# VHH binders against Putative methyltransferase YMR310C, part 33

Target 1, 317 residues: Putative methyltransferase YMR310C, of Saccharomyces cerevisiae (q04867)
Amino acid sequence: MSSTRKFKKVEKPLSQTRHYSLCIPTTLVSDCRNLSQITHKVYQVAKFASLFNVSEVVILEDNSQVDATKKKISTAKLILALLQYFVTPPYLRNTVFNEKFRPYLTAASKLPRLSTLPFTRYQKQDHGRYREGLTIKMQKPTLARKKIGKVFKQTKYINIGKSKALALQSQLVPINARVTIDTITRKIVSPQEAYGDFTGLDSQYGYYTRIASSFTDLFMKGPLKEGYTQSVYVPLTTRDTSIPELSSLPTAETNPHILLVFSTWDTLARAFKLDQDQFVDCQGPQEFFDAQLPCPVSNSDVADAIPMTLTTLSTVF
Short names: E, the ipSAE of ESMFold2; O, the ipSAE of OpenDDE; V2, 0.75 times the mean of E and O plus 0.25 times the DockQ between their complexes.

## First folded at step 21 (VHH; framework vhh_sonelokimab_d1)

Design f3 (from w5 with S50A E64V K100S; at its last look DockQ between E and O 0.78; V2 from the best seeds 0.79)
Fold by OpenDDE, look of step 21:
Structure f3 (fold): chain B 317 residues (1-317), chain A 122 residues (1-122)
Amino acid sequence: as target 1 above (317 residues)
Amino acid sequence: DVQLVESGGGLVQPGGSLRLSCAASGFTFSNYAVGWFRQAPGKEREFIGAISGSGKSIFYAVSVKGRFTISRDNSKNTLYLQMNSLRPEDTAVYYCAAQSRGSIKPTGYDYWGQGTLVTVSS
């Protein structure tokens, strides 16, 4: 009696038909007084991003807040590190994060793991067949030490949280790459292949993260070759803009990638102004947005706005 | 049927100038933002610039800013790219594209031309 293991209907991530990128400004943590508060806010972002199967979180750097204080780490980098931390398997965290980041991750280490992440959900179900890994440098065989070793940019070895690295079968991959590996076949697989319910970008560890250092970088440096199908402004403050209200979203057939930008208008305006040399007679940031959503809550925090917005998009459109 | 047809490509010497045209048909041209892209051999497609439906707002990539000028004539359903101070690195197939959403963002274009080859060589 072949026990047809009923693949439990993995709850379809709410965004199965669309890819979402979230843009959050560094002002997300402007009201935070300490690292713990910052960590908690970023954790909320990570939690909802993972819950809604967001493909990408983009951090928009607001250079106006350059606190003259020689902070060892920029706010953007801190947020980035924290976001990445929350989607990194615990057994890889020490490998992925340099020692320099460890002091900033202490509060994060005390927070609950994100249970919505595919690798967390399926770890028990697949008996460890699929595992997240980090590619590592090939240990130079002891004998070949002499030759000024061409820093091999490629490796077959993957740290999978075990005492011994796993060697790939017949594959070389770039060093320091995050990969999903089939431990039985010793091949790199896509998250979709491994976990089946991953509907986002073939992102390793839940979502991609990047910093947009400028307003234009936000639109030009997306993860997809085709870029963002649609850009949507999600205001954090009530303001009249010339941006049309969102009336429709692209259908799943077009594999749409939607950029959601959570920001105050002032923040965007500042960022826009910094890139003014690239613009001719542009009126403002509004010209880069296809649509806008209503302000979810007056003076809403980004952390609160994200779940509200994503829920609205999943239910209304 | 929506059509975008590029023209004006060719061989030009470094430092030279070239003007490309893109003729649009099959849609209301003035309602679309339109832009220029290029793809060099072995490289990914690169955004050059975009112009709003009204022709008022223009966004340029840093790589071409100050050398290239985008314009449009809605009465002729034509998009233009004036290229000055051309460099060997500007060698590529140049594409025009249109997007219905009207923003001048560098992504999300719905229609593409077949491209015209520009070769900058001594």
Scores: ipSAE 0.860, ipTM 0.957, lowest interface PAE 0.4, mean pLDDT 88
Fold by ESMFold2, look of step 22:
Structure f3 (fold): chain B 317 residues (1-317), chain A 122 residues (1-122)
Amino acid sequence: as target 1 above (317 residues)
Amino acid sequence: DVQLVESGGGLVQPGGSLRLSCAASGFTFSNYAVGWFRQAPGKEREFIGAISGSGKSIFYAVSVKGRFTISRDNSKNTLYLQMNSLRPEDTAVYYCAAQSRGSIKPTGYDYWGQGTLVTVSS
């Protein structure tokens, strides 16, 4: 059996049998005094969402408190940027996040990388076949103004974090798009082809993130074709909500997408009120949840509740 | 043996009205939230609205609020959709659905009817 030029088997993340989406409120940072404290809170969310292969993190806006951190960006957009930063390959971060974001990301740049993402799981030089990239303008310092601006809106050049941009073999693609590239064939490939079976909605970049501006927006504007199969309230404080206790979760053959909502009740009630014109005689947010989990520690923080909840779901359900 | 059977679809002029019914059997109807969905040709299924098991609480999509009314009669195991001020864009197959866990959320429906066609022609 002669020597063969084969690529070594890569270690891919384990496929998850259930898809989880986490909903976190903007009030999770309401007790933070500065950007560093905000960043550390959001980092803990990103860390455990990544560790448990969470498919989506949804940020529920709650503007009940004045932000004392003296920033120009809304709290929801800051949390979104931080969550996205932590799942962006380090070699693309300065390109993806423009200069206006850099003041908000200073503390984040000092935190440890999330080792469970494919972008941080380099094995060997030969295993660098697939890389994440960002499509960029032509690598030419003097731009020729030729005919029709649509020509410069397309490119064959991809920033893959190396000193020279990678050139695609034959085709132009839109600029400023994130892509997965096969560096051997110099072609754009799907994340499924590059990394195999991942868990989640779009495993090429880790969890998907979005902002929900209202309570119904949380359920209706998600990226899932069929939406959430089950909605579960995860209380941060004790309260009688009349929501049934969780007794079971759907099995893998139903391809479940479970929404876990980490919030105090008051946050949900405020968000619910914003949509009052869509309701007739609804008594409150409880009518939208299929189940709830117990609140084992009064006044739980979202950053603590997430790993406690995910551990429980992975080990006892 | 859960069954949901829609009826009442047909051709209607713009500005007209139509009332759809959904007959339910094989489960305790009053324990389930039920809702209406529609699907236009070539488009994804769209949530219209849902009503709680008791019939007290109702949630409507923004696109139909004020024009459509959802109700139920638990003694007859029937869900209703009253559609008023119909527009050509309301043309679709309308489905009723039931949620086994009882919430009125717009997703996670386990039981579906086969649908009834509504055409609003102008």
Scores: ipSAE 0.742, ipTM 0.911, lowest interface PAE 0.8, mean pLDDT 81
ESMFold2, look of step 21: ipSAE 0.706; ipTM 0.897
ESMFold2 (binder alone), look of step 21: mean pLDDT 87; pTM 0.874
ESMFold2 (binder alone), look of step 22: mean pLDDT 86; pTM 0.870
OpenDDE, look of step 22: ipSAE 0.857; ipTM 0.952

Design f4 (from w5 with S50A E64V K100S R101T; at its last look DockQ between E and O 0.01; V2 from the best seeds 0.00; counts 0 for: pae O 12.2 > 2, placed apart)
Fold by OpenDDE, look of step 21:
Structure f4 (fold): chain B 317 residues (1-317), chain A 122 residues (1-122)
Amino acid sequence: as target 1 above (317 residues)
Amino acid sequence: DVQLVESGGGLVQPGGSLRLSCAASGFTFSNYAVGWFRQAPGKEREFIGAISGSGKSIFYAVSVKGRFTISRDNSKNTLYLQMNSLRPEDTAVYYCAAQSTGSIKPTGYDYWGQGTLVTVSS
């Protein structure tokens, strides 16, 4: 009985000429009853983010849900950890994630790898030439005395999932950095250089992740020094806002970075109110958005909203 | 065997309405996003719209927005396309498709129907 291993057709991520950042609220998992459900929901986000070659996933904390319950980990941190986990190569997971997070990652470990990730797709093709790695501290030679030695902030050693760390040739890099490595040349390369079809931001396994603890953080702490080219509100609830409907996206020639904020209006309003003192002559969160899309979902399901929105943006604009 | 079978196609006058159905079998229908495509003679296959497995999310191509409505009945394993205000330009073979991966490209859909012809002509 020839188990026809249905070769899951590894779909190539959509080549995007635009960079997208997704802002996802912690309410993403508000309807979840347990860690497994949370994990699965976040997995869906990760899956679509990777599929659409999203550059960044921002987690917006909703302070209204400050469950006074002594949760060992905040919802935002949990989501962050899970998102990171799904884009972390298995051989680096133990290095990247502290033991404290392990209990929260159990369900995640049982889920399939994201086949859309460049390093997953090309692993067989390049014979391991390109690998994802984590930079690690230089092993102090045993004999050197306890001199309060200059905490070297840089290293040439990279954990690439082998027993022995790879030493970079003629390059020092910051410690605890995620890097793509050419194992032949022993140089750090961009994911684009390594895999050719990665259009995301250069230094992450798939997407950058961060937590926005404030409304200001959401808009001002983007990965690009220049900020977001366009901010688009993606409503999870139908509400009349003064935000104009999206009519156009920036052209690829401008290397646009578009922030998509998936949220209920109330969540944004609360976040804005908390930071209101920082804004001069601002009437509301609507002023921070260039445009809005129609509500793609009826029940505020962010996991469903993401693929729908990204598909719309790719097909309509 | 996975099957998607479109029905409801036919000849309709401009301004008319037509409802297409797609009956799914051989897979867990509710786990798949399903959508409609069309292909006119000599043209590439065009995306019309899609609906998530739960039915909570629906999106349309600009070309059909406001005229076409997608719905699904998971209890019947059926996808629907209500087409209103039909135009000659809407003449095409209409295809039902199912996807589990969230792929945007037609090539990313796992299953396709054989299509049903819709002709809009006076």
Scores: ipSAE 0.000, ipTM 0.239, lowest interface PAE 12.2, mean pLDDT 84
Fold by ESMFold2, look of step 21:
Structure f4 (fold): chain B 317 residues (1-317), chain A 122 residues (1-122)
Amino acid sequence: as target 1 above (317 residues)
Amino acid sequence: DVQLVESGGGLVQPGGSLRLSCAASGFTFSNYAVGWFRQAPGKEREFIGAISGSGKSIFYAVSVKGRFTISRDNSKNTLYLQMNSLRPEDTAVYYCAAQSTGSIKPTGYDYWGQGTLVTVSS
């Protein structure tokens, strides 16, 4: 048996103790006149979600807006693709986003990389031991594996952005999955092992993204088994509601996951109305929020409200 | 001190009806939103519905809307679930839960009962 090489791991404390999910409406881009403006708005969301290690960004559909910018892709799907693009390592982008996405990502390719993402961290200390990868199809299945038919869905090969794919030591995994790889042991590892911190759900570093098609879908279709521990409305304009002002947040030992909903009231009311047949005598969206934050200005934009809110939560609460 | 106790579970035939109760104690019942959840063997816990502290506002999961009715009696500190048109898929342990903030959202419940088993079969 050949000797095994070992590298020293970098250990650090977690960057935060509370998990946050951001809900942003598709009306985020309602004032945008072209793809470049849309891309810049979504870039600001991705930038601050990444800076604060946000776990999830949820896109709430608001179908009231006329889409003057594009014909073939919904506004929600465009925002989703852009958010995913910004947390995808550049060396994987051509594989993850095929040629049909290219027209929608042209402005995004011109924007600066998000330097807070761990894909470039700690290479100097650990000599690039950990790397993000994408599972890809096996080169050529054998006749026996072809006759079984199941090996085409699984693979040991990982695209890590090098000239040759990395072969996993002893495991088969589903194709087309984002993974974190220990390139020395040739095993899939957790983001916490690789980077000493994580956001998102599991298996990769970076926020998880999804589309919520309705108001109740926002709460019920979340990725967490136990769901959100708290829901907080973050108003973009002043309005009287019966939602209590936020006074405290739970401690880290309760594993809190807080949903922050950045929206105007009218957007929430429209989304709420779509689920009307699930309600009996409900008075409005306010009944789904545990707390709200004050709106310090008469009218704020989602992209501005995100860093203001996250700073306040990290420093005051 | 906070306690939620479900009762009324049992065996019923498909198409039948059953009424569950949840007795609450150790807190001011009318200040809490309360709800019903269920968990079938080998499956994740599923939200059924929630009712506001006043009893006026009710939110139902799509899977049970029109078949199940949630109500509460604040003078008796009791939450109810009337289940009609029962199907084998409704077989589960049913839990009541309470949420101190008063919101009717389907997550973030603070207090849970022990559960009561409902079996729908021939």
Scores: ipSAE 0.764, ipTM 0.917, lowest interface PAE 0.7, mean pLDDT 82
ESMFold2 (binder alone), look of step 21: mean pLDDT 86; pTM 0.863

Design f5 (from w5 with K100S; at its last fold request DockQ between E and O 0.76; V2 from the best seeds 0.80)
Fold by OpenDDE, look of step 22:
Structure f5 (fold): chain B 317 residues (1-317), chain A 122 residues (1-122)
Amino acid sequence: as target 1 above (317 residues)
Amino acid sequence: DVQLVESGGGLVQPGGSLRLSCAASGFTFSNYAVGWFRQAPGKEREFIGSISGSGKSIFYAVSEKGRFTISRDNSKNTLYLQMNSLRPEDTAVYYCAAQSRGSIKPTGYDYWGQGTLVTVSS
């Protein structure tokens, strides 16, 4: 009985000529009853973000839902941790996630790995030349404890899932950065260089994640030096927002980065109002969006809206 | 050709005031959101604020709120930045920029001026 090893069709990420950031609100999980449901919903976001080579997932915190309940972890932080978990190689998970997060990651650990991630696809083929790592603080040599030295924001040491950290050759990088490393040259490389495809931002082997604690944080605290070329509102509910419908996208030649904000209008309006001190005579959130792109299906969940929207952007524009 | 030309920069003492102007030409000024940026030596360019095409809506970075005022005169195709209570840390090259999409977001600007130097020093 020849066990036909069903070659699991390695799903390759879709080629993108534009970079996308997804903004998802914490209301994503408002209908969830337990951690398992939350985990599964966030997994869907992670899956499609990875599939479409999304560069960034931004979590918009909705402070109105902060149930005073004694939750040990905020909803935003939970979503963040889960998103990060799904793009973290197994051998780095214990390093990346401290013990306090472990109870929240139990359901996540039971879910399939994202097959679109480079380290999932190529780990066996490259004989370990390229490896994902996490940059770590420089181990202070035991003897020089005395000088309250300037907390170096940069390091040459990378945890690559081995007992010893790998030291970079002639390169310093920020601490706690997710990087792809050439273990032979001891240099950080892009996923494109390492694997022939790109996922995330620059040297990231997955999407970048952050929490936007305010409406303006969505626009002001992005990881890209040049920021977002275009901002697009993706309504989850039907409403007249006075935002023009998306008619065009910037050309690939300009290396555009497009922010897609998935939200109900009420959620955005609340967030906007909290930042009112930064505004003079602004009418609302609409003034920050270049266009809107309604989902084909009205009243869609964020997890469903993401693949629909990204597909539309890839096929229509 | 699209041009943005900043003026009004110079040396000012701490606590002083300065008004910058940005003259726009080569495009329909009123259809663009415009904004001010600055870049200090050895630092990244930072957003100061933006104003809608109509001049009605203004967005300020948190750090500059209260000291800086952005305005525009569409009849003169000019953007202004009034700076009060200037500090040494305000020393930078100040840039005006225009955005064709019309939003007042702090990124995605299409055109940039050459900048004007503001030095705040005793």
Scores: ipSAE 0.867, ipTM 0.958, lowest interface PAE 0.4, mean pLDDT 89
Fold by ESMFold2, fold request of step 23:
Structure f5 (fold): chain B 317 residues (1-317), chain A 122 residues (1-122)
Amino acid sequence: as target 1 above (317 residues)
Amino acid sequence: DVQLVESGGGLVQPGGSLRLSCAASGFTFSNYAVGWFRQAPGKEREFIGSISGSGKSIFYAVSEKGRFTISRDNSKNTLYLQMNSLRPEDTAVYYCAAQSRGSIKPTGYDYWGQGTLVTVSS
């Protein structure tokens, strides 16, 4: 790190002006027969979400079918762990994901790194100035014994995947926190300051991920302060719905948040039923969508629909 | 110009009732989904519920049956919030809002009123 002190900070433009959130159903992996097939399917989602700088991936639970893999972790939690794994720097993966996840991540560890992630894009240009890290306790058994009566909640030490932990210059931060570090100044910085692109909802790892347990949780329990500007249904099968066809997107100057819901109708309808006590005379999920896109094929896989949709939105609209 | 003007706020004792109104002008009211929000001191703005342009479909953020009721009268361009069995924790500024895209989703509201204060105390 000492050899990088003579490099100047490289300014990066803020390039993302429309923020997309993807909603994917757990039935994404319903045709998968083993963990390797599940892993490859989720990898394709992560790959294109990262390529298009997607801000959020929301997993909509649909536990209507028997889980053929006989795993202890729910399908939603497995997809969540895999999505988070793919946006975690390789040097932090074994620290961030504990032993209970190990059996589920074997195939993922063999897949190519996502070179389009914000913390990878500028690494050569910046000569490694910015790194992702995890805050950690100091390794002093005698000190830990002396602190039996009082628990350490803060630290200045960051695991950045090097032989020695980085010590922050003058900051104390909570232990087990994920951070972005300017290794020259030895300070925590925001992802926007380090990379110029704003991805996730102030997340340090790229897209934010969450599970929605029901239809209204999709809209209500997100981290977005103001929520979604526009909601768009992206059907996976041709259907005649009453949702209007998409005619325009909100202007990029307003930095809108657009929710894209990649799902079959049956999955949405099941999730909708879980919230029936919140509705009076609602006819179905269609009432929550501002627009829809056509389904150009009779049956579409979520993993294929994502890049097709994002390309269309970036080039046609 | 698009305008939303709330009225009906005030002081009320616990267990009491208030009916809030929101007068809309400058747009075709029946084409817009409209809703109610509130913001208690020091807290984030909270969605209460929304109603479709036709008035047939209503969505509540939490099951408020028996306490809060949303309705609209498209002939008068007015949205209503009937609040019963009021509690001190209902003290907040109440806002009406409209979204141009027409769905009843709880987000993406384009037009907002200035709010009306409801205080519930003894």
Scores: ipSAE 0.772, ipTM 0.921, lowest interface PAE 0.7, mean pLDDT 82
ESMFold2, look of step 21: ipSAE 0.741; ipTM 0.909
ESMFold2 (binder alone), look of step 21: mean pLDDT 83; pTM 0.834
OpenDDE, look of step 21: ipSAE 0.863; ipTM 0.958
ESMFold2, look of step 22: ipSAE 0.755; ipTM 0.915
ESMFold2 (binder alone), look of step 22: mean pLDDT 83; pTM 0.833
ESMFold2, fold request of step 23: ipSAE 0.762, 0.765; ipTM 0.919, 0.920
ESMFold2 (binder alone), fold request of step 23: mean pLDDT 82, 83, 83; pTM 0.830, 0.835, 0.833
OpenDDE, fold request of step 23: ipSAE 0.859, 0.858, 0.864; ipTM 0.962, 0.961, 0.962

Design f6 (from w5 with S50A K56G E64V; at its last read DockQ between E and O 0.75; V2 from the best seeds 0.79)
Fold by ESMFold2, look of step 21:
Structure f6 (fold): chain B 317 residues (1-317), chain A 122 residues (1-122)
Amino acid sequence: as target 1 above (317 residues)
Amino acid sequence: DVQLVESGGGLVQPGGSLRLSCAASGFTFSNYAVGWFRQAPGKEREFIGAISGSGGSIFYAVSVKGRFTISRDNSKNTLYLQMNSLRPEDTAVYYCAAQKRGSIKPTGYDYWGQGTLVTVSS
């Protein structure tokens, strides 16, 4: 009739006082034989990363395996696009992902939305005040025309997935930026201010994603200015390393940021060799890890190991 | 009381060399990975390199590889940085730091010195 309203299931992400970053290898999908299988595997990663309020997912490249999917983009870029897709509001997906990506996102569009993300949660307390948006270029900006180059890169208009773009009260911002909007005051706000949850790296909604092309890229090219307070190896198979077993984590008062590396040793060793000219007499990747925490089940798939490890960290440590 | 004290900073011509020292006290020096950082005015702190507790393993940032050498003498509780082929962009306050957990990762350092100024100028 006039309208049909479907109530969506809402799950809050786990409240975390520790920030976690997950490192996953591109071999995550080495046993996948088609795009649908790849998509489902990455969806599981995105789902649990979102549920546990993970701040960052880093994709470690390992090109040692044959790509059976017959695609033009690298496996790392495909995983990156899928991870970003799952944390992009449905109403922004067509503007964020161009037409070239649509064949790669077909299976993803059919999977359930991640209900733990703020744009899928329904909370009567805020009355729909806060909304995710993308800054967009308008044909004729109304705020100012100054120097041509600078004016073309800035806007007051935000795509919030409605028929009309929202105009900011008095701000000009770069185009193509993800933002959280207070729709009443028409101002950009932080995700923390809007939702109170840990979401991404404080300045961005959802987990941040990046590709690490080598072993040192994991530690040095991240967005966190102080870097990781601890690095923890999570072996996928039984292996004797010299890395000490995790016995404790820093207290919540220190706001720790912990890197969890889900990988086989061979992947780490290959990535480590790419940076060998930065090392003198290093014995291997083990020298970069503060601790290890094997999953209870040996031969764990990365997608399975993630929720098991995060549950252990949130309930035991 | 943990203490790290840098020394050896000063003014150096471009292309010159300088050796920094960091004296450590208040902890078992050989159990800690230690490293060097620098911070130019108005810039974020930059990792230079780290050396394992035993001194057997060293990791350098790309920006300094081949020009800087890190070493330690555990009998003297001292960390060293030999800087060669210095450039004006190497001008910064140089800090030594130590991390309790012993890895040579470039982050997660627990103890810091007060810094020593290095100026590379004609």
Scores: ipSAE 0.755, ipTM 0.916, lowest interface PAE 0.8, mean pLDDT 82
Fold by OpenDDE, fold request of step 23:
Structure f6 (fold): chain B 317 residues (1-317), chain A 122 residues (1-122)
Amino acid sequence: as target 1 above (317 residues)
Amino acid sequence: DVQLVESGGGLVQPGGSLRLSCAASGFTFSNYAVGWFRQAPGKEREFIGAISGSGGSIFYAVSVKGRFTISRDNSKNTLYLQMNSLRPEDTAVYYCAAQKRGSIKPTGYDYWGQGTLVTVSS
């Protein structure tokens, strides 16, 4: 019985010309009843984010739903951990994720790997020449108990999923950094150099993840030093927001970084209100958005809205 | 040509006050959101605040809230920053910037001034 190895069609990233950040609120999982459902929903986000070569996924925390229940982990942190898990190579997962998160990642471990990630695609082709690694602190041999020395903020050692850490050739890097490594030259390389198919942020392949603890935090921080060039509201419900419709996007030549905020208006309004002390006579969240897109589907889930929106942006603009 | 020119910088004692001005030319000032930024030596540029084109909406960073006031006079094409209760940590080059898209978000500004130095020292 010839096991027809179904050649899983290697999906390539679709967009390489614009940098997108996706903002998803914690309400993403408000309709979920259990961890498995949460995991699956977040997996869908991760899948499409990776497929469209999204630069960043930002989780907007909705503090209004603080479930008084003594949950060991916040919803935002759970979503963050899951998003990170899906873009972390299997051989690094035990190093990257603390033991405290392991119970929450069990369902995630059963899901298919994201095939769009270069380290998943090329591992067999390059015989492991290029690997994703995590920079680690040099464990001083146990013997010299000496003095609380200067916390070294830099290291040459990288965990690459082998029994022995790889030592970099003639360079120091920050500790706990995700890097792409040429195992032959023992140098850090860009994802572009390693895999040739990534045009996003040079430091790491895959999307960055962060939690925005407030409405203002969402706009003030970003993966690029310059911040977001454009902010776009993507409504999940039809409402008049007074935000102008998106008519154009900056050209790729300008290296635009576009923030896409997927949310109901009510969710944004609540978050906005919490930061009211920073505002003088502001009318609402609309004042922070440069444009909006039409609601892709009435009462759509964020997970469904993301691919639709990103497709529209890639084909229409 | 679009120009933003900051003025009013100088040396001030801790607890003192200073008012900065930004004169705009070469574009329709009232159609732009405008804001203030600062950069201290060896630090990254920091957002201070932004005001909408009409002047009706203002957003402040937490670091300056209650001490700084942003205002604009569209008839004079001028943006202002009133700084009160100044601290040594407020020492920086202060920049004005304009955003064509009109939002008061802290990023995505299109035009920048050359900056004016503010030094807070005893």
Scores: ipSAE 0.866, ipTM 0.963, lowest interface PAE 0.4, mean pLDDT 88
ESMFold2 (binder alone), look of step 21: mean pLDDT 86; pTM 0.868
OpenDDE, look of step 21: ipSAE 0.842; ipTM 0.945
ESMFold2, look of step 22: ipSAE 0.747; ipTM 0.914
ESMFold2 (binder alone), look of step 22: mean pLDDT 86; pTM 0.871
OpenDDE, look of step 22: ipSAE 0.855; ipTM 0.951
ESMFold2, fold request of step 23: ipSAE 0.753, 0.688, 0.735; ipTM 0.919, 0.893, 0.908
ESMFold2 (binder alone), fold request of step 23: mean pLDDT 87, 87, 87; pTM 0.879, 0.877, 0.878
OpenDDE, fold request of step 23: ipSAE 0.862, 0.859; ipTM 0.961, 0.962
ESMFold2, last read: ipSAE 0.736, 0.746, 0.752; ipTM 0.911, 0.915, 0.920
ESMFold2 (binder alone), last read: mean pLDDT 87, 87, 87; pTM 0.876, 0.878, 0.879
OpenDDE, last read: ipSAE 0.861, 0.851, 0.860; ipTM 0.961, 0.959, 0.962

